# Designs tried in a protein design chat: VH-VL binders against S-adenosyl-L-methionine-dependent tRNA 4-demethylwyosine synthase (TYW1). Part 12

Target 1, 149 residues: S-adenosyl-L-methionine-dependent tRNA 4-demethylwyosine synthase (TYW1), of Arabidopsis thaliana (Mouse-ear cress) (q8rxn5r50to198)
Amino acid sequence: GKIFFISQTGTAKALAQRLHELCASNDIAFDIVDPHSYEPEDLPKETLVLFIASTWDGGKPPKNGEFLVNWLGESAEDFRVGSLLLSDCKFAVFGVGSRAYGESYNAVAKELSSRMIGLGGLEMIPVGEGDVDDGELDRAFQDWCDGVI
Key: E = the ipSAE of ESMFold2; O = the ipSAE of OpenDDE; V2 = 0.75 times the mean of E and O plus 0.25 times the DockQ between their complexes.

## First folded at step 14 (VH-VL; framework fv_burosumab)

Design M2 (at its last look DockQ between E and O 0.86; V2 from the best seeds 0.00; counts 0 for: pae E 2.9 > 2)
Fold by OpenDDE, look of step 14:
Structure M2 (fold): chain C 149 residues (1-149), chain A 122 residues (1-122), chain B 106 residues (1-106)
Amino acid sequence: as target 1 above (149 residues)
Amino acid sequence: QVQLVQSGAEVKKPGASVKVSCKASGYTFTNHYMHWVRQAPGQGLEWMGIINPRGGSTNNAQKFQGRVTMTRDTSTSTVYMELSSLRSEDTAVYYCARGPYGWLPEYYFDYWGQGTMVTVSS
Amino acid sequence: AIQLTQSPSSLSASVGDRVTITCRASQGISSDLVWYQQKPGKAPKLLIYDASSLESGVPSRFSGSGSGTDFTLTISSLQPEDFATYYCQQFNSYPTFGPGTKVDIK
């Protein structure tokens, strides 16, 4: 499996590393991947994908995830692709954001989930949402991890 | 060498179903999308649908939606196409056709089966 | 659906002749066009992909050109084995085929 971190300030990356360690402690092997260095067209090869995704200013993805998110969007909008692409891929998404941004709160995580589903992916559990401002980010992430593992 | 070998000719009554098989060899079966295309006698070619490399999903032409079912068995490298509620207009040669190598679906065909004649008559 | 037309619908030629077949799309399809050859009782055979790329194993006397809406298949010097029906097919949208061009011996 792959753990993708879409991170601007490093919070999502740190959580991804935590998740990776948690998986390893349970004899589950994942590769941590910076989507910036990942070829999106390889995604259909994956059977299990976990996203830790931060939402940045304006509800947009951090730079390292911009290409992947856009690729997913473009692919999902192509009626010729549809559910053919990721029908063999299980996935889950955890969002890192701030409720201060209103409708943009965890917009990237929600978009990732929607696009993955649109492409035929099977969502393991609902999108996890973490707020960096409420002091509950760690708890929220732990709860999400418990659902994934 | 790449080979797609289809099942033999079928004769069916209107309202019946037909299931055509296509056995692939000479390449990695799970690396290619598979398509079905038919050709009525003396007529052109008509695309029916596509099935992904592992058989987990399909995308069918609107004309055949609800009437066509595509499946594939990776253990035997065989793709199947079942067409139900047959009518006389379904009389045609049915081809399995391989999509080019790639993880994204491409809707052209680099290799074809020999074709299966399906005749629908009362 | 994108419609394809071909011109001519049929032609007669001699061995050694230069043969040109045209395919026109009802809307722009970029270079998402392929050409097939089909002989009676046989399945189509891919000749050209992406409008101008020669499929492996296909003789160099075959060539394709065009983009947008107008495409051309050319056989520089017709050989005896080239008498067949030729189809264009677009894959810019859900795939559709041209009606075919039959190349007969004169």
Scores: ipSAE 0.531, ipTM 0.847, lowest interface PAE 1.2, mean pLDDT 96
Fold by ESMFold2, look of step 14:
Structure M2 (fold): chain C 149 residues (1-149), chain A 122 residues (1-122), chain B 106 residues (1-106)
Amino acid sequence: as target 1 above (149 residues)
Amino acid sequence: QVQLVQSGAEVKKPGASVKVSCKASGYTFTNHYMHWVRQAPGQGLEWMGIINPRGGSTNNAQKFQGRVTMTRDTSTSTVYMELSSLRSEDTAVYYCARGPYGWLPEYYFDYWGQGTMVTVSS
Amino acid sequence: AIQLTQSPSSLSASVGDRVTITCRASQGISSDLVWYQQKPGKAPKLLIYDASSLESGVPSRFSGSGSGTDFTLTISSLQPEDFATYYCQQFNSYPTFGPGTKVDIK
């Protein structure tokens, strides 16, 4: 399996590392992946993918995930690809955002979920919605992790 | 050596269904998408659809939507195509055709089965 | 749907002849074109992919060229085993095939 962190401030990366440790303690092997170093065309090989993604300025993905997120969008709109591509892939997404951004709240996580579903991926649990400003981030993350494992 | 071996010829009445099998050998079954293509007697070739062997998802040509079902069995490395509500114009040789190596779908064919003649007559 | 035409529809040729077959697409398809050979009673065989790339095991006398809308298959010196029907096929969109060019013995 793979855990992708899409991080502006490092919060999503730290949560990905915590998830990796929780999975390892339950004998579930994952690689933590910086999407900047990942070839998106390899994604169809994956059977289990977890995303920890932050949303910042204007609802755009952090730079390290920009190429992967754009690739997913382009692939979902390619009529020859569509739901054919990821039909053997289970996934889950946890978003790191702030309600102070209004309509952009966790936009990247919601976009990822939508695109993965459109490509035929099986969503394991609903998108986890973390808010860095409300004091509930750790609880939301733990609840999401419990659902994933 | 790559081989795609198809089931034998079929004779059917209008309104019936036919299911053609295609057994793959000589390569890793899940590394190549599989397609179905037909050829009416004395006529050209027509693409029918594609199946992803890893998850079983399919994408069928609009002309055959609602009439064609493609499945696979990874334990036997076999792909199936079922065409329902047969008409006389469905009389053709049906080929399974393997896409090139890759985890992304591609829509040309590097190996073909020997073909299965399906004759639909009243 | 992208339509393909082929020219000529049929030809007669002798062993040793240079044969040229053309395929024309109804819209630009970049280099997303393949050529197949089909002998009577047999399945098609891939000769050329990506307009000009020779498939493994295909004799060097076969070559392909073109991009956009106009494509050519050339057999530099026709051999007895080359008498067949030749089809082009595009994969820029869902696949469509040309109507075929039959190459017969003269």
Scores: ipSAE 0.353, ipTM 0.779, lowest interface PAE 2.9, mean pLDDT 90
ESMFold2 (binder alone), look of step 14: mean pLDDT 94; pTM 0.951

Design M5 (from E6 with light chain F91W; at its last look DockQ between E and O 0.77; V2 from the best seeds 0.00; counts 0 for: pae E 4.0 > 2)
Fold by ESMFold2, look of step 14:
Structure M5 (fold): chain C 149 residues (1-149), chain A 123 residues (1-123), chain B 106 residues (1-106)
Amino acid sequence: as target 1 above (149 residues)
Amino acid sequence: QVQLVQSGAEVKKPGASVKVSCKASGYTFTNHYMHWVRQAPGQGLEWMGIINPRGGSTNNAQKFQGRVTMTRDTSTSTVYMELSSLRSEDTAVYYCARGPYSGWLPEYYFDYWGQGTMVTVSS
Amino acid sequence: AIQLTQSPSSLSASVGDRVTITCRASQGISSDLVWYQQKPGKAPKLLIYDASSLESGVPSRFSGSGSGTDFTLTISSLQPEDFATYYCQQWNSYPTFGPGTKVDIK
């Protein structure tokens, strides 16, 4: 399995590290991956993928995940790939955002989920929606982790 | 050696459904996409769709969307195609056809073909 | 959809003849063109992929050429087993096939 963090300031990265430790405690092996150094063409080989993704203030992905997010969008429109590409891949997404941005709230996590589903991925649980401003981020993350494991 | 063995000929009335099987052997079933192609008597070939044997996802030609269902069983290395609401113009030989080894991106041509299954739709 | 035409629709030839069959696409398809041989009552057999690459086990008398919209299949010295119908097929988009060229004995 792979845990991808898409992080501007380190919050999503820290949550990904917590998830990795929790998985290890349950004897579940995962690699933590910075998508900047990951070749997107390897994604169809993955059978289990977890995303922890923050949304930057304009609804845009942090730079370390921009290439992967764009690649997923372009692939979703290619006739050769469609829902065939990720058909053997289970996934889940947790978003780190702020309701202060309105419709951009967790936009990156929602886009990731939409693209993974469109490419044939099996969503394990609904997108986890964390809000850094409401004091409930850790509880939302814990609930999401319980659903994944 | 690679072999694709299809189920036998079928005679159907208009409005019925038909399900054709294709059993693969001689290669790793999950390393190759499977396609279905039909050929009406005295006419050319027509691609119907593709199935990924690993996850069972499909992409069907628009003409058949809503009428064709493709499935697979990895334990028996078998692909199925079901065509519903049959019409007389669906009379054809139906082939399963294997795509070449697919790494990342499937290539849409066919290196091995089943023997064909004749489906006749008549009143 | 990308339409393919083939020329001629049929031809008669003798053993030893050089035979050329053309396939034309309604729009550019790069080199995403393959050729099949089909005998009556049998499934098609792949001869050429990527316009010019010979499939393993296919005799070297078969060759393919072309790119874009115009493609040819050539049989340099026709053999008795080569009397069949030949189809081109593109996959630059969803697959479509040419109408076929029947090669008969003269």
Scores: ipSAE 0.187, ipTM 0.689, lowest interface PAE 4.0, mean pLDDT 89
Fold by OpenDDE, look of step 14:
Structure M5 (fold): chain C 149 residues (1-149), chain A 123 residues (1-123), chain B 106 residues (1-106)
Amino acid sequence: as target 1 above (149 residues)
Amino acid sequence: QVQLVQSGAEVKKPGASVKVSCKASGYTFTNHYMHWVRQAPGQGLEWMGIINPRGGSTNNAQKFQGRVTMTRDTSTSTVYMELSSLRSEDTAVYYCARGPYSGWLPEYYFDYWGQGTMVTVSS
Amino acid sequence: AIQLTQSPSSLSASVGDRVTITCRASQGISSDLVWYQQKPGKAPKLLIYDASSLESGVPSRFSGSGSGTDFTLTISSLQPEDFATYYCQQWNSYPTFGPGTKVDIK
């Protein structure tokens, strides 16, 4: 499986590393991947994908995830692709954001989930949402991890 | 050599269902998308839908949505197309047709065809 | 849906003749156009893909050209085995076929 971190300030990356260690402790092997260095065309080869995704200003993805997110969106809207692409891929998404941004709160995480589903992926559990401002980010993440593992 | 061998002719009543099979050989079965195309007697060709290489999902023409089901069995290298609620207008030769090897992104043209299966719907 | 038309709908020619068939799309389809040959009682056979690329095993007397909305299939010197119906097909959107052009012996 792959653990993708879409991260601007490093919070999502740190959580991804935490998740990776948690999986390893349960004899579950994942590769931590920076989507900036990942070829999106390889995604259909994956059977298990976990996203830790922060939402940046304006509800946009951080720079390292911009290409992948856009690729997913374009592919989901392509008649040639549709649900054919990721039919064998299970996935889950955890969002890192701030409710201070209103409707943009965890917009990237929600977008990822929507596009993955559109491409035929199977969502393992609902999108996890973490707020960096409420002091409960770690708890929220742990709860999400418990659902994934 | 690539071969697609389809099941024999079918005669059905209106309202019935028909299931046509297409057995593939001579290539890596799981590397290619498979399509179904039909041709009414003396008429042109009509695309019905596509199934992914592993058989986990399909994309059907809007005209056939809700009536067509495509499946594939990797263990036997066979693709199936089932058409339900048959009507007289469904009388046609049905072809399985292989999509070219194009990696992750399907290309919606057909490099190899089955011999066709005649399906006749009449009361 | 993208509609394709072909001209002519039928033609008669002799062995050795140069034959040209045109396919027109209702909207731009780039080069996502292929040509098939079909003989009575047989499945179609792929001749040309990507508007101008010759499929492996197809004689060099077949050629395709065009882009956008207007495409052409050319048989430089018609052979006895070339009498058949020819179809264009686009896949820039959900696949659609032209109505076909029947090439008969004069």
Scores: ipSAE 0.614, ipTM 0.851, lowest interface PAE 0.8, mean pLDDT 96
ESMFold2 (binder alone), look of step 14: mean pLDDT 94; pTM 0.953

Design M6 (at its last look DockQ between E and O 0.60; V2 from the best seeds 0.00; counts 0 for: pae E 3.7 > 2)
Fold by ESMFold2, look of step 14:
Structure M6 (fold): chain C 149 residues (1-149), chain A 124 residues (1-124), chain B 106 residues (1-106)
Amino acid sequence: as target 1 above (149 residues)
Amino acid sequence: QVQLVQSGAEVKKPGASVKVSCKASGYTFTNHYMHWVRQAPGQGLEWMGIINPRGGSTNNAQKFQGRVTMTRDTSTSTVYMELSSLRSEDTAVYYCARGPYSRGWLPEYYFDYWGQGTMVTVSS
Amino acid sequence: AIQLTQSPSSLSASVGDRVTITCRASQGISSDLVWYQQKPGKAPKLLIYDASSLESGVPSRFSGSGSGTDFTLTISSLQPEDFATYYCQQFNSYPTFGPGTKVDIK
């Protein structure tokens, strides 16, 4: 399996590390992946992927995830791809955001979920949503992790 | 050596269904998308749809949407095509056809190996 | 849907002749065209992909050319085993096939 972190300030990366440790303690093998160094064409080979993704100004992904997020969007528009591409891939997404963004709250996580579903991926649980400003991020994340495991 | 072996000829009445099998060998079954293409006697070729052998998802030609079901069994390396509500115009040879190696993410919509064909005759 | 036409519909030729078959698309398809050979009672066989790339194991007397809307298949010196029907197919969109060109002995 792969755990992708899409992070600007390191919060999503730290959460990904916590998830990785939890999976390892349950004998579930995952690699933590910085999507900047990941070749998106390898994604169709993955059978289990987890995303921890933050959203920044204008609903944009952090720099390290831009290429992967854009690749998913472009793939979803290709007639050849459709729901064929990721049909053997299970996934889950946790978003790290702030309600101060209004309509853009956790936009990256929601886009990831939408694109993965459109490409044939099986969403294991609903998008987890954390707010860095409300004091509930850690509990929201833990609840999401429990659902994934 | 790549080989696609299809089930035998079928004779059906209008309104019935037919299920054609295609057993693959000589390659890694999950590395290649599989297509179905038909050819009416003395006529040209017509693409029916594609199946991803990983996960079993399909895209069918609009003409056959609602009448064609494609499935696969990875344990036997076999693809199936079922065509329902048969009409005389469905009389044709039905081919399974393998797409080229799917390294990367794009399924390709041309065919490097073909099964021997299965004649389906629909008559009163 | 992208329609393909082929010319001629049929032809008669002798062993050793140079044979040219054309395929025209109803809209631009870049180089997303393939050619198949089909003998009576047999499945089609891939000859050319990407308009001009020769499939492995296909004799070098076969060649393809063209881009956009106009494509050709050429057999430089016809052999006895080349008498067959030839189909073009585009894959710039969902696949469609040309109506075929039958090549017979004169």
Scores: ipSAE 0.262, ipTM 0.737, lowest interface PAE 3.7, mean pLDDT 89
Fold by OpenDDE, look of step 14:
Structure M6 (fold): chain C 149 residues (1-149), chain A 124 residues (1-124), chain B 106 residues (1-106)
Amino acid sequence: as target 1 above (149 residues)
Amino acid sequence: QVQLVQSGAEVKKPGASVKVSCKASGYTFTNHYMHWVRQAPGQGLEWMGIINPRGGSTNNAQKFQGRVTMTRDTSTSTVYMELSSLRSEDTAVYYCARGPYSRGWLPEYYFDYWGQGTMVTVSS
Amino acid sequence: AIQLTQSPSSLSASVGDRVTITCRASQGISSDLVWYQQKPGKAPKLLIYDASSLESGVPSRFSGSGSGTDFTLTISSLQPEDFATYYCQQFNSYPTFGPGTKVDIK
């Protein structure tokens, strides 16, 4: 499986690393991947994908995830692709954001989930949502991890 | 040589289901999308749907959604199309048709090789 | 859905004749058009893809042209084995077929 981190300030990346270690401790092998260096066309080859995704200014993805998120969006809207692409891919998404941004709160995570589903992926558990401002991020993440592992 | 060999003719009652098979040979089975296209007697061609190379996902024409199921068995290089709740209007020759090679994930929705067709007759 | 029309619906020709069949799309489809030949009791056979590319094994007397909304299939010199029905098909959206053009012997 793959663990993708879409991260601006490093929070999501750190959580991804934590998840990676957690998986390893449970004899579950994942590759931790920076989506910036990942070829999106390889995504259909993946059977298990976990996203840790921050939402940045204006509800947009951080720079390192921009291409992948856009690719997923474009692919989901392409009649040729649709649900054909990720039928063999189980996935889960955890969002890192702030409720202070209202409707933009974890917008990227929600979009990722929506796009993955649109492409035929199977969501393992609902999108996990972490708020960097409420002091509960670690607990929220742990709860999400417990659902994934 | 690419070959698509379909199962034999079927006669069904209205409300029944029919399952047509298409055995592929002469190429890498998992490199191509497969389509189903039908043709009513004396009529034109109608696309029914597409199944991906791995066989885990399909995209059906809206007209057939909920009534058509496409599957494929990699071990036998066979694609199946099941059409349920048959009606007289479903009387047609059904073709499996291979999509061109598209380097793995992006299909082109035209058909470079066709099965010989399977006549399905729905009558009371 | 994108509708395709063909002209003529049918034609009679003799061996050696130049035959031209037109396909028109209800909207622009770039070059996302293919041509098939179908003989009675047989499956369609791909002749032309991407509007003008000749499929492997297809005789050079067949050619395709056009882009956008208007397309043409040409048989430069009709042969006995060319009497059949010809269909255009677009794949710019979910695939749709033209109604066909039957080429009969005069």
Scores: ipSAE 0.587, ipTM 0.840, lowest interface PAE 0.8, mean pLDDT 95
ESMFold2 (binder alone), look of step 14: mean pLDDT 93; pTM 0.951

## First folded at step 16 (VH-VL; framework fv_burosumab)

Design P2 (at its last look DockQ between E and O 0.83; V2 from the best seeds 0.00; counts 0 for: pae E 3.4 > 2)
Fold by OpenDDE, look of step 16:
Structure P2 (fold): chain C 149 residues (1-149), chain A 123 residues (1-123), chain B 106 residues (1-106)
Amino acid sequence: as target 1 above (149 residues)
Amino acid sequence: QVQLVQSGAEVKKPGASVKVSCKASGYTFTNHYMHWVRQAPGQGLEWMGIINPRGGSTNNAQKFQGRVTMTRDTSTSTVYMELSSLRSEDTAVYYCARGPYRRWLPEYYFDYWGQGTMVTVSS
Amino acid sequence: AIQLTQSPSSLSASVGDRVTITCRASQGISSDLVWYQQKPGKAPKLLIYDASSLESGVPSRFSGSGSGTDFTLTISSLQPEDFATYYCQQFNSYPTFGPGTKVDIK
């Protein structure tokens, strides 16, 4: 499996590391992956993918995840692809954001989920949402992890 | 070398079903989409549908939706196409055809073909 | 659905002749066109992909050109083994085939 971190300030990256350690402690092996260094066209090879994704200004993805997110969007809109591409991929998404941004709160996480589903991926659990401002981020993340593992 | 070997000719009654097999060899089976294309006697070619490399999803031409089922068995490198509710106009040579390997995205053209399976539907 | 037409529907030629077959799409398909050769009782064989790219193992006497709506398959010097039916096929949308062009011996 792969753990992708889409991170601007490092929060999502840190959570991804935490998730990786949690998985390891349960004898579940994952690779932590920076999407910037990942070829999105290899995504269909994956059978299990976990996203930890922050949302940046304007509801846009951080730079390291921009290409992957855009690729997913373009693929989802391509008539040739449809549900064929990721039908063998289970996935889950956890969003890191702030409710202060209103409608943009965890927009990237929601988009990832939507695109993955559109491409035939199987969402294991609903998108987890963490707010960096409410003091409950760690708890929210733990609850999400408990659902994934 | 790439080879696609299909099952033998079939003769069916109207209303029956037919299941054609296509055994692949000479390449990484799970890297390629597989298509089915048919050709009525003396006629042109007609695309029927596509199945993804690992057999988890299919996309069929609207004309055949609800009547065609495509599956694949990774352990035997075999793809299957089942066509139900057969009618006389389904009489044709049915081909399995490999999609090219390009970036794991489906391309809807065909670089290798099976030898074809003649399916005759007659009362 | 995108419709393809071919011209001519059939032609007679001699060995050594230059043969040109055209394919026209009902709408723009960029370069998303391929050419196949089919002999009687045999499966089609891919000749050209992406309108102008020669498939591996195909003789260099075959060439493809065109973009948008008008495409051409050319056989620079017809060989005995080239007598067959040729089909264009678009993959810009769900795949459709041209009606074919039969190349017969004169």
Scores: ipSAE 0.348, ipTM 0.790, lowest interface PAE 1.4, mean pLDDT 95
Fold by ESMFold2, look of step 16:
Structure P2 (fold): chain C 149 residues (1-149), chain A 123 residues (1-123), chain B 106 residues (1-106)
Amino acid sequence: as target 1 above (149 residues)
Amino acid sequence: QVQLVQSGAEVKKPGASVKVSCKASGYTFTNHYMHWVRQAPGQGLEWMGIINPRGGSTNNAQKFQGRVTMTRDTSTSTVYMELSSLRSEDTAVYYCARGPYRRWLPEYYFDYWGQGTMVTVSS
Amino acid sequence: AIQLTQSPSSLSASVGDRVTITCRASQGISSDLVWYQQKPGKAPKLLIYDASSLESGVPSRFSGSGSGTDFTLTISSLQPEDFATYYCQQFNSYPTFGPGTKVDIK
């Protein structure tokens, strides 16, 4: 399995590290991956993928995840790729956002989920929605982690 | 060397179904998308659909939506195509055809073909 | 769907002749065109991909050219084994095939 963090300020990265430790304590092996260093065309060989993704300026992905997010969007609209590609891939997404963004609240996480589904991926649980401003981010994250396990 | 070996000819009545098999050898089965293409006697070629051999997902030509089902068995490196509600216009040679390797991505032209399976639908 | 036409629908030629077959697409397909050879009772065989790239093991007397909507397959010196029907196929969208050009050797 792979855990991807898409992070601007390090919050999503820290949560990904916490998820990795929780999985390891339950004898579940994952690699933590910075999507900047990942070749998106390798994604079709993955069978289990977890995303921890923050939303940045105007609902945009942090720079380290920009290539992967854009590639997913383009692929989901390409007839050659479409829902054929990720049919053997299970996934889950946790979003790190702020309700101060209004309609852009956790937009990146929601887009990731939509694009993974469009490419044939099987969503394990609903998108986790964290809010850095409401004091309940850690509880929301832990509840999501419990659902993934 | 790459081989695609198909099941034998079939004669069917209208309204029946037919299932054609295609056994692949000489390459890594899961690296190449498989397609089905048919050819009525003395006529041209018609693409029917594509299957991802790894996950089994498919996309079928609109003409065959609801009538064609494609499956695969990775343990035997075999792809199947089932065409239901047969009618006389379905009389054709049915080919499995392999797409070239493109890193895990589908390709939509065909570098190797099975020998073909004649399906005859008699009224 | 992208329609392909081929010209001529059939022809007869002698060994050694230069044979030219044309394929025309109903809209631009860049260079996303392939050519197949099909002999009676046999499956099609890939000759040319990406409009002009020769498939491995195909004799160099076969060549392809064109882009956009107009494409040509040329056999520079026809051989007895080249008796066949030739099909173009586009892959700029879901595959469609030309109607074929039958080449009979005199």
Scores: ipSAE 0.277, ipTM 0.749, lowest interface PAE 3.4, mean pLDDT 90
ESMFold2 (binder alone), look of step 16: mean pLDDT 93; pTM 0.952

